# Designs tried in a protein design chat: miniprotein binders against q9h3h3. Part 295

Target 1, 235 residues: q9h3h3
Amino acid sequence: EDGFTAEHLAAEAMAADMDPWLVFDARTTPATELDAWLAKYPPSQVTRYGDPGSPNSEPVGWIAVYGQGYSPNSGDVQGLQAAWEALQTSGRPITPGTLRQLAITHHVLSGKWLMHLAPGFKLDHAWAGIARAVVEGQLQVAKVSPRAKEGGRQVICVYTDDFTDRLGVLEADSAIRAAGIKCLLTYKPDVYTYLGIYRANRWHLCPTLYESRFQLGGSARGSRVLDRANNVELT
Key: E = the ipSAE of ESMFold2; O = the ipSAE of OpenDDE; V2 = 0.75 times the mean of E and O plus 0.25 times the DockQ between their complexes.

## First folded at step 23 (miniprotein)

Design yL2 (at its last look DockQ between E and O 0.89; V2 from the best seeds 0.79)
Fold by ESMFold2, look of step 23:
Structure yL2 (fold): chain B 235 residues (1-235), chain A 87 residues (1-87)
Amino acid sequence: as target 1 above (235 residues)
Amino acid sequence: DREEYMIRWKIMMLLRFADLLLERAEELKKEGSDPEEAKELLKFVQYLLHMAIELAEKLGNEDLLKRAQELIDRAQKLLEKLRELES
């Protein structure tokens, strides 16, 4: 929310990215093994640094599930970053539209829906639902943070491969809701992370592109999705 | 080439974050705030810097290694001062 807090959280995420991950890979592991794996590694019990009594003795950065169709592709990050440096020195205006065009030009198009939950049954149940949706093919890839030492909120990230493909992003939202998730979801394109642009940045850019709110009394398909960039409802 | 570029980028980001968190820890000590918050930041700073050192050694980049070592030295000195307050 403020600049220091946003960069502190970004630092935690970067360190987690570089530590070992616990992965269920549907491309190489039978779907019938998923429930046992989920029981072995509930995100409320897996600890970030391998605390005594946890299932893991070594640091774990993320717990992840890869779907059968998962094919990682970061795009031209090097070209993106070079163009970003050139843009900053050019004196031209830096806007959400400018960032969108850089991402398109360099094919850095992935993004993710995020949800934040306290440790416990709700988190473990939500993660299990997401993991099943990935293995069943409704979602491509998801990850969840392990339990932090201070016991703060944890995050589930559900990836999509193209933030400019609104139908694909909305289909992922629908699959998340079908898994029983009712909390606020926010969507962030990965381009902001690769450019080091976090909340409260010097350009006053908002890295959150979409918000999804579950409609009171509606079905899981009744999400209200707001496009933050254009302040328009998509649903 | 592309792999080396991404490693260099990771080191630069780790150093940027470490510098930011270290600066905050120095502010907390100057303000006379509870030393536990500053100590937790410094422990994490050291974690980030060990990652950066490992990557910089992998690249053989002496400038980035020196930068990381300078930040470790600052973090350790501040951590020692904070431990004196508990005695």
Scores: ipSAE 0.786, ipTM 0.921, lowest interface PAE 0.6, mean pLDDT 89
Fold by OpenDDE base, look of step 23:
Structure yL2 (fold): chain B 235 residues (1-235), chain A 87 residues (1-87)
Amino acid sequence: as target 1 above (235 residues)
Amino acid sequence: DREEYMIRWKIMMLLRFADLLLERAEELKKEGSDPEEAKELLKFVQYLLHMAIELAEKLGNEDLLKRAQELIDRAQKLLEKLRELES
């Protein structure tokens, strides 16, 4: 992917974040209503801009499910950004380790597993599995992109509270696999997004920390997880 | 104010993305690429800029409003030129 493609995708994601969301909040809505909500708003049919005949008449940025333990905390994003600007001005070398330390210092620690799926029954089924896992407390929060273009892939994002907590990241991978998802997963910290660091950036920083591949007959987790920064298998 | 800062940051990012995508649309036109691709890109640029305007109005920031409007005008002019080429 060229630098332009990465920036375009980032712009689309930002626009989606700013548009209205369709949300099932398990903190305020009974779990028994989840199936009806999933049937009403299947991700393959919800359209990004509210096309005629879709379940939504207005633009929808994301479809999301919040678990009982979900608490939105983004940390000190302002302090993070100020520190990042100061670091760039200093001319000091910037490494993945530098970004990790900045994230820790400012408590901007959220990250997400990402999966890309074609629109259709398989996507809707995968989303339903993830949504149930969130409502049941196996996962904290997840979102899926609506249908934007014919044939375009949709993305499911499953969040964790701390990208530096390797165990927590691996537990989320296991929960995703338990929900029946077998595709490739990539894990990205949100700190890169807050700092505007995308693929093919001038610092050669890779925003993907982990990759998970499904494995038949393997470990109890059903996946092989690679640490991309260190090129080491974690499972 | 933390909220005000975050809104300002969002506006600045929207304007940055709009500018980059607008430049790409101009390049596509210059290269003789499919006008439809450039048009779709410009529609998205306009979408981003409308979001920026709404936020800038909320902040009462006239400088950001002016910058967003300048980019909208540039996008509109390019869109009009692309439509003329199809006709």
Scores: ipSAE 0.722, ipTM 0.913, lowest interface PAE 0.6, mean pLDDT 91
ESMFold2 (binder alone), look of step 23: mean pLDDT 83; pTM 0.796

Design yL3 (at its last look DockQ between E and O 0.77; V2 from the best seeds 0.74)
Fold by ESMFold2, look of step 23:
Structure yL3 (fold): chain B 235 residues (1-235), chain A 85 residues (1-85)
Amino acid sequence: as target 1 above (235 residues)
Amino acid sequence: SEYMIRWKIMMLLKFADLLLERAEELKKEGSDPEEAKELLKFVQYLLQMAIRLAEKLGNEDLLKRAQELIDRAQKLLEKLRELES
């Protein structure tokens, strides 16, 4: 993929972030209402722009579930972006360690596990499992993209609070697998998004920090999680 | 925050400009006008978001930039429609 393709996808994600979201908020909504909500808004049927015959008549950017412990905190994004600009004018090399230190310094620590699935029963079933895990407290917050282009894949994002907390990231992976998810997962810290660093970027940075592959014959419901930066297996 | 709103507007304008340049390239290449028209519809979508945010923020510079880009996008869309006649 080239730089234009990555930036086009980033533009689509930015627009989705700013459109209305369909949210099940466990902090204010009883868990007994979840099944009805899931049946009303299956991600394979919710359309990005509110097509006729959809459950939604208006644009929807994301479908999300907030857990009881969800506490949004983006950190010092302004300071992060200012330091990033200064770094670029300094002439010093930009490395994954540089980005990690900026994120720590400015407390921009959130990240997410990502999975890509085609529209249909498998996607809707996977989302329902993730949504239940969030409401039950095994995961904190998740979102799924609505259906947009015919034949295109959709994405489920499962957030964690701190990408430097490896135990927390691995616990989220384990909870995802316990919900029956067996596909490839990739983990991306949010710092890359706030700095506009996408695939095929000019610094050759890889925004994917971890990959998780389901172990078929390993320990019960285990994952093989690889640290992409250090080429080290964590599990 | 005001900073985050301003940042979002600037990113919308950056993406809109990038995609608009691509649509201009597609027209110059003589490609199927539907691809360029779909891209311009998305550009207009981004710019309407930017305009609404800039109005809410009261930032006249960003509003003017968004309005200039939407004018460019609309002119190109009209030219593409003429090619189908």
Scores: ipSAE 0.728, ipTM 0.897, lowest interface PAE 0.8, mean pLDDT 89
Fold by OpenDDE base, look of step 23:
Parts: structure tokens; sequence; C-alpha cells
Structure yL3 (fold): chain B 235 residues (1-235), chain A 85 residues (1-85)
């Protein structure tokens, strides 16, 4: 993907974040209601802008599920941004390590596994599996993009609390695989989003830290996870 | 926070500007007018969000910047529609 495509996708994601969400919150809603909610709002049928005939009449940015243990904490994003601006003006070299340290210092540590799927039964089934895993406590929080255009892929995001916690990241991968998802997964820290760092940036920073590929008969986790920065397999 | 709202507005304006420039390039290259039109509709969508937030903050400077971009997008959209007629 070229730099323009990356920026376009980032703009779409930002707009989606700002629009209303359809949320199932397991902290306030009984788990027994999840199936009915999933049936009411299948992601392949929910439309981004509330098209006629869709389950939603108004724009929907994301469909999300919050687990019992979900606690939103974005850290000190303002401090992070200020430090980032100061760093840019200093003329000091900027590396992935630099961003990692900034994230740690300001406690902006959230990240997410991403998967892209075509609209349809397979997407809805995958989402249902993820949603159940969240409600059952195997995952903390997940969201899926609504249908935007004909033939366009939808994205499922599964969050972890700390992108520096390799075990936590791997556990989430395992839970996703246990839910029956076999497609390629990429892991991205949110810090890159907060700093406006996308693909093909001037610092040559890669926002993707990990890649997970499904593997039959392989590790107990059912996937092969690659550290993209170091080009080392973690599993 | 007011800071985060300002940051969001600035990012929306940045994205809108970049996408608007791309739409202008597509037009100059003789690309499919429909692609440029769709992009411009999204630009307008972003700018509407920016305006709502800027109004909430009472920031006239950000409102003016958003309006300037809307005007550019609208003019380009009108030109593209004329080419299709």
Amino acid sequence: as target 1 above (235 residues)
Amino acid sequence: SEYMIRWKIMMLLKFADLLLERAEELKKEGSDPEEAKELLKFVQYLLQMAIRLAEKLGNEDLLKRAQELIDRAQKLLEKLRELES
C-alpha cells in the first residue's frame, strides 16, 4: 500500500471512531442476550452510513463488544504527543525503540490484532466467535467495522492492554485461533495512531509489530507469530 | 478534554487536505470522475465532523480553515459533475 492509501484508511478509521458505535457491554448486559444481539446486528449487514434496508438507519462507526474485565485506559496521550513534538524538534534520531520508550513512559500501551475478511457468513461467524470469547473472558474487548461498500473487506480488531507484554499478545492470538479464525493477523500498537505515524512515514517506522499465521499441527497455539522488527519467530 | 478535541480537529483537517489534493490530482490525470467524487464526499464528511467539534470549542480559526476546505471540495465536485453532463 502506498502512503496515500495508508492515510486514507487512517482517515476512515478516525471518522469511524467518532461516529456512533453499536456496543454490547458484558458488564451491564447478561451474556444470555449476546446471541440475540449478534443476530440483530450482523456486521455483514450493518452499513457504515445507515443505508436503506440495513439494521441501522444512522451511521455506525464500529460494532463492539466489551468484556467483564474491560477498563478503558488510554494513558497520558497528551504527554506522549508533547514529548513526540519535542523529540522531532530536537533532531535526535527516531527509532522503533524511541517510540517504545515514549509509550512506556506515558503509559500508552494498548494494541490490537487486526484481521481483514470479506463480508458474508464467514465474517459474521468469525465475529460471533470473537464476541463470545470476549463475553467469556478470554478476550477483553473487540470491534468490527460495518459494511462500507460492495466487495470491500471488513476489519475485526481485538485489543490487548500492553503491546510490550509478549505473553499477553500471544495469549490473545491463541484465543483468536481458538475461536476458529485462520486468516492472517497483524498486531499494531495504538501509540502509532496517536502520533499520526502510518505506513511509508518519513522515519521508516513500521506500525506492525507482529504477524500471526495459522498453522495446523504446529505449536499448541495453532499459529506462528513473527516479530517483524527483529524478524524472529516468537512461537 | 479540550486538548483532545483540538487534536481531533487538526487531524481531520489534515486528512481532508491530503485527500482533497489527491482528488485534484485524479481530476488532472483524467481519472474516473466517480472515484474523485467519492473521495470528495468523504472529504466533506470529515470536514463536517471538524466543524461540529470546532463549534463545540468555539474556535473560529478552525471553523474558517474547515470552511475553506469545504469550499474547495465543493468547487471541485461541481467541476467534476459538469464533466459528466
Scores: ipSAE 0.741, ipTM 0.914, lowest interface PAE 0.6, mean pLDDT 91
ESMFold2 (binder alone), look of step 23: mean pLDDT 85; pTM 0.830

Design yL4 (at its last look DockQ between E and O 0.93; V2 from the best seeds 0.78)
Fold by ESMFold2, look of step 23:
Structure yL4 (fold): chain B 235 residues (1-235), chain A 85 residues (1-85)
Amino acid sequence: as target 1 above (235 residues)
Amino acid sequence: SEYMIRWKIMMLLRFADLLLERAEELKKEGSDPEEAKELLKFVQYLLHMAIRLAEKLGNEDLLERAQELIDRAQKLLEKLRELES
């Protein structure tokens, strides 16, 4: 994909972030209500803009499930962005280590595993498995995009609270696989989003930190996880 | 926070400008007008979001910038519709 395509996708993601979300919040909603909610709002049927015949009459940016342990904290995003602007004008090198240091200094540590699936029963089944894992406590937070375009792929995002916590990221991968997910997963720290750094950026930074590939008969977690920055297998 | 709201407005305006430029390029190239029209509809969606946030801040400069982009997007959309007549 080129730089324009990445920025176009980022614009769509930002608009979705700002539109209303459909949320199942396990902190305030009994777990016994999850199955009915999933049946009412399958991601293949919820439309981005509230098309006639969909379960939603208004725009929906995301469909989300918050677990019992969900405690949102975006960190010092303002300080992060200010330091980033200063760094860009300083003449100092911009490297993946620079981004990692900024994220740690400003406590902007969240990140997410991503999977892309075509609309249909496979997507709805995958989402239901992830949503159940969140409500049951194996994962903290997940969201899925609504259907925005016929034939276009949708994305499921599974959040972790600290991309520098390799064990926590790998535990989330394992929980995703235990939910029956076999497709390619990629992991992206949120720091890149807050700084407007997308694939094909001018600094040649790679926003994808880890890849997870399902491997039948491999590790106990059923996947092979690669650290893309260091080209090292973590599993 | 108010800083984060201002940041969101600035990003929305930057995206809208980028997509608007792309729609103009598509028109000059003689490309399918439906692609340019879809971009412009999305540009207007982004700009209405920016206007709602700028109104919350009471920021007249950002409101003017968003309105200028809306006007340019609307004029281009009208030109594309004339080509299909």
Scores: ipSAE 0.715, ipTM 0.913, lowest interface PAE 0.6, mean pLDDT 88
Fold by OpenDDE base, look of step 23:
Structure yL4 (fold): chain B 235 residues (1-235), chain A 85 residues (1-85)
Amino acid sequence: as target 1 above (235 residues)
Amino acid sequence: SEYMIRWKIMMLLRFADLLLERAEELKKEGSDPEEAKELLKFVQYLLHMAIRLAEKLGNEDLLERAQELIDRAQKLLEKLRELES
């Protein structure tokens, strides 16, 4: 993917974040209603712009599930952005370590596992598995993109509270694998999004920290997780 | 916060400008007009979001910038439609 593609995808994600969401909130809705909700809003049929014949008549940015332990906390995003601007003005070198320290200092620590799937039964089944894991407390929060273009892939995002907590990141990977997901996963901290740092940026910062590949019979987690920054396998 | 709204507007405008430039390049290269048209529709979508937020802030400068980009996108879209007729 070139720099233009990365910027385009970022723009699409930002627009989706700003549009209305379809949300199942396990804090306020009984878990027994999840199956009916999943049947009503299968992600392969929900359309981004509310096309005729879709379950939604209005634009939908994301379909999301909130777990019982979910607490939205984005940290000090304003302070982070101010510090980032000051850093750029200073002319000091910018490294992945610099961004990590900024994130820690301002408590902007959220990150997400990402998976891309073609629309259809496999996507809906994968989403249902993830949604159940969230409602059951194995995961905290997840979202999936609605159908936008014919043949276009949809993305499922599974969040963790702290991208610096390797154990937490690995536990989420394990829960995703336990839900039956076998595709490639990439992990991205949200700090890069808040700072407008995408793939092929001028600082040569890679927004992907981890990759997870499914493996049969190998690790107890059912996957191999690679630290991209250090090129070291964690499992 | 007002700060976050402003940040969102600025990012929307940045994306809109970048994608609009790409649409112009696609036209110059003789690419499929449909691709450029789809891109321009998305540009307009982003800019309408920016306008709504700028109105909420009462920021006339951001409104003006968004309107300039809308006008540019609309003109390009009209040219592309004429080529298809």
Scores: ipSAE 0.740, ipTM 0.915, lowest interface PAE 0.6, mean pLDDT 91
ESMFold2 (binder alone), look of step 23: mean pLDDT 85; pTM 0.833

Design yL5 (at its last look DockQ between E and O 0.95; V2 from the best seeds 0.78)
Fold by OpenDDE base, look of step 23:
Structure yL5 (fold): chain B 235 residues (1-235), chain A 85 residues (1-85)
Amino acid sequence: as target 1 above (235 residues)
Amino acid sequence: SEYMIRWKIMMLLKFADLLLERAEELKKEGSDPEEAKELLKFVQYLLRMAIELAEKLGNEDLKERAQELIDRAQKLLEKLRELES
């Protein structure tokens, strides 16, 4: 994918973040209602712009599930951005390590596993598995994109609190695999989004930190996780 | 926060500008007019969001910048529609 494609996708994601969300919040809604909610709003049928005949009449940016332990904390994003601007002005070298330190300093540590799936039963089934894992406390929070166009893939995002906590990142991967997901997963810290760093950026920074591939009969985790920055397997 | 709203507006404007330029390039290259039209509709969508946020902040300058981009997008969209008729 070229730089334009990455920016286009980032723009779509930003617009989706700003539109209304369909949310199941396990903190306020009984877990017994999850199945009915999933049946009412299957991701393959919910449309991005509220098309006629869809479950939603108005635009929907994301379909999301919040777990019992979910607490939104984005850290000091403003301080992060100010520090980033100062760093650019300084002319100092910018490395993945630099961004990691900025993220830590300003407590902007959230990240997410991403999976792309074609619309249909398989997507809805995968989402249902993830949603259950969230409600059961195996995962903290997840979201899925609604259907935008015919044949277009939808993305499921599963968040972790700290992209610097390798164990936490790996535990989320294991939970995703336990939910029956077998496709390729990529892990991206949110700090890159807050700084406007996308694929093919001028600093040659890669927003993808980890890659997970399903492996039958492999490790107890059921996947092989690669550290993309160091080209080292973590599992 | 007001800061985050302003940041969002600036990002929306940035994306809108980049995508608008791409739509202009697609037109010049003789690409499928439908692709360019879809892109322009999305540009307008982004800019409407920017206007709403700018109004929330009471920032007329940002609102005007968004409106200028909307006008450019609309003109290009009209030209593309004329080519299909």
Scores: ipSAE 0.742, ipTM 0.915, lowest interface PAE 0.6, mean pLDDT 91
Fold by ESMFold2, look of step 23:
Structure yL5 (fold): chain B 235 residues (1-235), chain A 85 residues (1-85)
Amino acid sequence: as target 1 above (235 residues)
Amino acid sequence: SEYMIRWKIMMLLKFADLLLERAEELKKEGSDPEEAKELLKFVQYLLRMAIELAEKLGNEDLKERAQELIDRAQKLLEKLRELES
């Protein structure tokens, strides 16, 4: 059942990727316009398919903010996919280590911190904080899902350039917490997405590399970060 | 570019097939017909995206595959509506 749920969510994410996006691009838009844009397009009110009365009249897949230094780099995705198919036919064991090696070899290194929040003020407030952090240069790129037809939780994705750069991933976690975010965060490398590997996959791979938990009364950082692959705390 | 477009079509077809299978299971179980109908509408949304991409490539085989799945989804929708009679 978990396998069906994961693939259903992946299908929705793919459809959203292919629909139009609402983008605030700091590379072409003055930072002083951000607050007005956030007020016009709160993620709790932007609808996935353009319901009457919402700010959008057409489908919206994602609401996104691109930072001044955003430089898209997907890497050698075609070569990655070809090597993955060859690996599967080789009979060799498929492990998190072999996925990591493929990602490094083909320069498919991006990943993202994920958070899930219910629609409403908490979601809109969290998104505004993340968007400001992106425009101010503490984060590079983030996106948030619009409101679905039946409601339910929405997702904010905060991207990093290189999942093997643990310092950079931890710096992004710290910037997210500095924006006032206290919920659970999970980190997933993009290599799993490009290979179609989700929860409950047939190789029993775990797409979540890191988990971040906010701890009340903790250090100045306020996070407890667990490396899921090695079951060690990074903090 | 054409490789990635073809890859997207294949993924859309895979997802549509899986979701169609789930809708057929829901009907067989006698479960919530509104859940199955909503799932089938989403299946058709995915397949219209696949058809648009297949037309962009000029790939008639992939377009026909998507159309066959649309027809299956439509037949199941009609059967679900008939059960209310």
Scores: ipSAE 0.714, ipTM 0.912, lowest interface PAE 0.7, mean pLDDT 88
ESMFold2 (binder alone), look of step 23: mean pLDDT 84; pTM 0.814

Design yL6 (at its last look DockQ between E and O 0.93; V2 from the best seeds 0.79)
Fold by OpenDDE base, look of step 23:
Structure yL6 (fold): chain B 235 residues (1-235), chain A 85 residues (1-85)
Amino acid sequence: as target 1 above (235 residues)
Amino acid sequence: SEYMIRWKIQMLLRFADLLLERAEELKKEGSDPEEAKELLKFVQYLLHMAIELAEKLGNEDLLKRAQELIDRAQKLLEKLRELES
């Protein structure tokens, strides 16, 4: 993917974040209602702009499920951005380590596993598995993009509270694999999004920290997780 | 916060400008007009979001910049439609 494609996808994600969401909140809604909600809003049928015949008449940015333990905490994003601007002005070298320290200092530590799937039964089934894992407390929060274009892939995002907590990141990978997901997963901290750092940026920063590949008969986790920064396998 | 709203507007405008430039390049290269048109529709979508937020802030400078980009996108869209007729 070229730099233009990365920025286009980032623009689409930003627009989606700003549009209305379809949310199942397990903190306020009984778990017994999840199946009916999933049947009402299958992600392969929910359309980004509310096309005729879709379950939604209005634009939908994301379909999301919140677990019982979910607490939105984005940290000091404003302070992070101010520090980032100051750093750029200083002319000091910018490294992945620099961004990690900024994230820690300002408590902007959220990150997400990403998976891309074609629309259809497989996507809806995968989403249902993830949604159940969230409601059951194995995962905290997840979202899936609605259908935007014919033949276009949809993305499922599964969040963790702290991208610096390797155990937490790996536990989420295990839960995703336990839900029956076998595709490639990539892990991205949200700090890169908040700072407008995308693929092919001028600082040569890679926003992907981890990659997970499914493996049959491998470790108890059913996947191999690669640390992209250090090129080291964690499992 | 007002700061976060301003940041969002600036990012929307940045994306809109970038994508608009790409649409102009696609037209210049003689690419499929439909691809450029779809891109321009999305540019307009981003700019409408930016306008709504800028109005909420009462920021005239950001409103002006958004309007300039909308006008540029509309002119390009009209030219592309004429080529298809």
Scores: ipSAE 0.730, ipTM 0.913, lowest interface PAE 0.6, mean pLDDT 91
Fold by ESMFold2, look of step 23:
Formats: C-alpha cells, sequence, structure tokens
Structure yL6 (fold): chain B 235 residues (1-235), chain A 85 residues (1-85)
C-alpha cells in the first residue's frame, strides 16, 4: 500500500468510528440471544450507509460484540500525543523502541488482530465464530466492518488489552484459530493510530507488530506467529 | 474530553485535504470524473462530521478551516460537472 492508500483507508476507518455502531453487549444481554442477533446483522449484508434492502436503514460504522469482561480503557492518549510532539522537536531518534516506551509510559497498550475477507458466507461464518468466542469469554471484544459499495474487502478486528503482553496476544491468536479461522492475521498496536502513523510514514515505522499464519503441525496454538519488529518467531 | 474532540477534527481536516488534493490531481489528468466526484462526496462527509464537532466544541478557527475546505470541494465539484456539460 502506498501512503495515499493507507491514509484513505484510515480516513474511512475514522469516519466509521464516528458513525453509529451495532453492538451485542454480553454484559447486559443473555448469550442465548446471540444467534438471533447474528442472523439479523450478517456483516456481508449490513451496509455502511444504509442502502435499500439492507437490514439497516441508517449508516453503520461497525458491528461489534462486547464480552462479559470487557472494560474499555484507551489510556492517557492526550499525554501520549503531547509527549510525541515534544519527542519530535527533541532531536532524539524516532524508532520502534521509542514508540513502545511512549505507549508504556502513557498506558496506551491496546492492540488488535486483523483479518481481511471478501463479503459472503466465509466472512459471515468467520464473524459468527469470533462473536461466539467473545460471548463465551475466550475473547474480550471484536468488531467487523459493514459492506461498503466501493470496497471489496471487509475487516474483522479482535482486540487485546496489552500489545507488550506476548502471552495474551498469543492466547487471542489461539482463540481465533479455535474458531476455525485459517487466514493470515496481522496485529497492530493502537498507539500508531492515535499518533497518525500509517504505512509509508516519514519515519519508516511499521505499524504491524505481529503476523500469524495458520499451521496444524506447528505450535500448540495451531499457528506460526512472527514478531515483525525483531524478526523473531514467537511460536 | 475536549482534547480528543479537537484531535478528531484536526484528523478529519487532514484527511479531507489529502483526498481533495487527489481529486484535483484526477481532474488534471483528465481521468473519469466519477472517481473524483466519489472522492469529493466522501470529503464532504468528513467535513460535515468535522463541522458538527467544531460547533459542539465552539472552536471558530476549526470551523473556518472546515468551511474553507468545503468551499474548495464545492468549487471542484462544479468544475467537474461543467466538464460533463
Amino acid sequence: as target 1 above (235 residues)
Amino acid sequence: SEYMIRWKIQMLLRFADLLLERAEELKKEGSDPEEAKELLKFVQYLLHMAIELAEKLGNEDLLKRAQELIDRAQKLLEKLRELES
């Protein structure tokens, strides 16, 4: 992806963040209602802007499932952004280690596994599996993009609360694989988004921290996970 | 927080400006005007979100900046529609 494409996708994601969401909240809704909700709002049929014939009449930015243990915490984003501006004027080198330390200092530690799928049965089936894993407590929170007219791919995001907690990130990968998902997964810390750092950025930073590839004969997790920042296999 | 609202407005304006520049480039290339029109529709979507937030925040400078971008986007749309005439 070149710099324009990455920033165009970021703009679409930000607009989606700000539009209404369709949420199944396990903290307030019994698990027995999940199947009906999934049938009502399949992500391949929910439209971004409320097209005629879709289940939604109004714009939808995201379809989301919150687990019983979900507790939102963005951390000190304001302090992070202020420190980032100060760092840029300090003359100190800007490296992946510098960003990691900044995220730790300001407690902006969340991140997400991402998967990209075309609209259709495969996407809806994958989402249903993820949503069930969230409601059953194997995952904490996930969202999926609705169908957009000009976009052919949709994205499922599965959040974790601490990108520096490798065991927690690997546990989320394992839960995703246990839901039957075999596609490539990439992991991105939220700190890059809050600082406006996308691919092809001026600092040559890579927002993808981990990659997961499905394999049956690998680790006990059923996947091979690579740390992109250090070129080290974790599994 | 009001800081996060201001940050969102600033990012919306940055994205709108980037997409608007791309639409201007498409016009200069003589590319299909529908692609540029679609970008400009999304630019206006971003700018309406930015204006709504800036009004809630009471930030006149951000409102002015959003309005300047809307004026640029509308002017380019008018030029693209004239091209088809």
Scores: ipSAE 0.766, ipTM 0.919, lowest interface PAE 0.6, mean pLDDT 89
ESMFold2 (binder alone), look of step 23: mean pLDDT 85; pTM 0.833

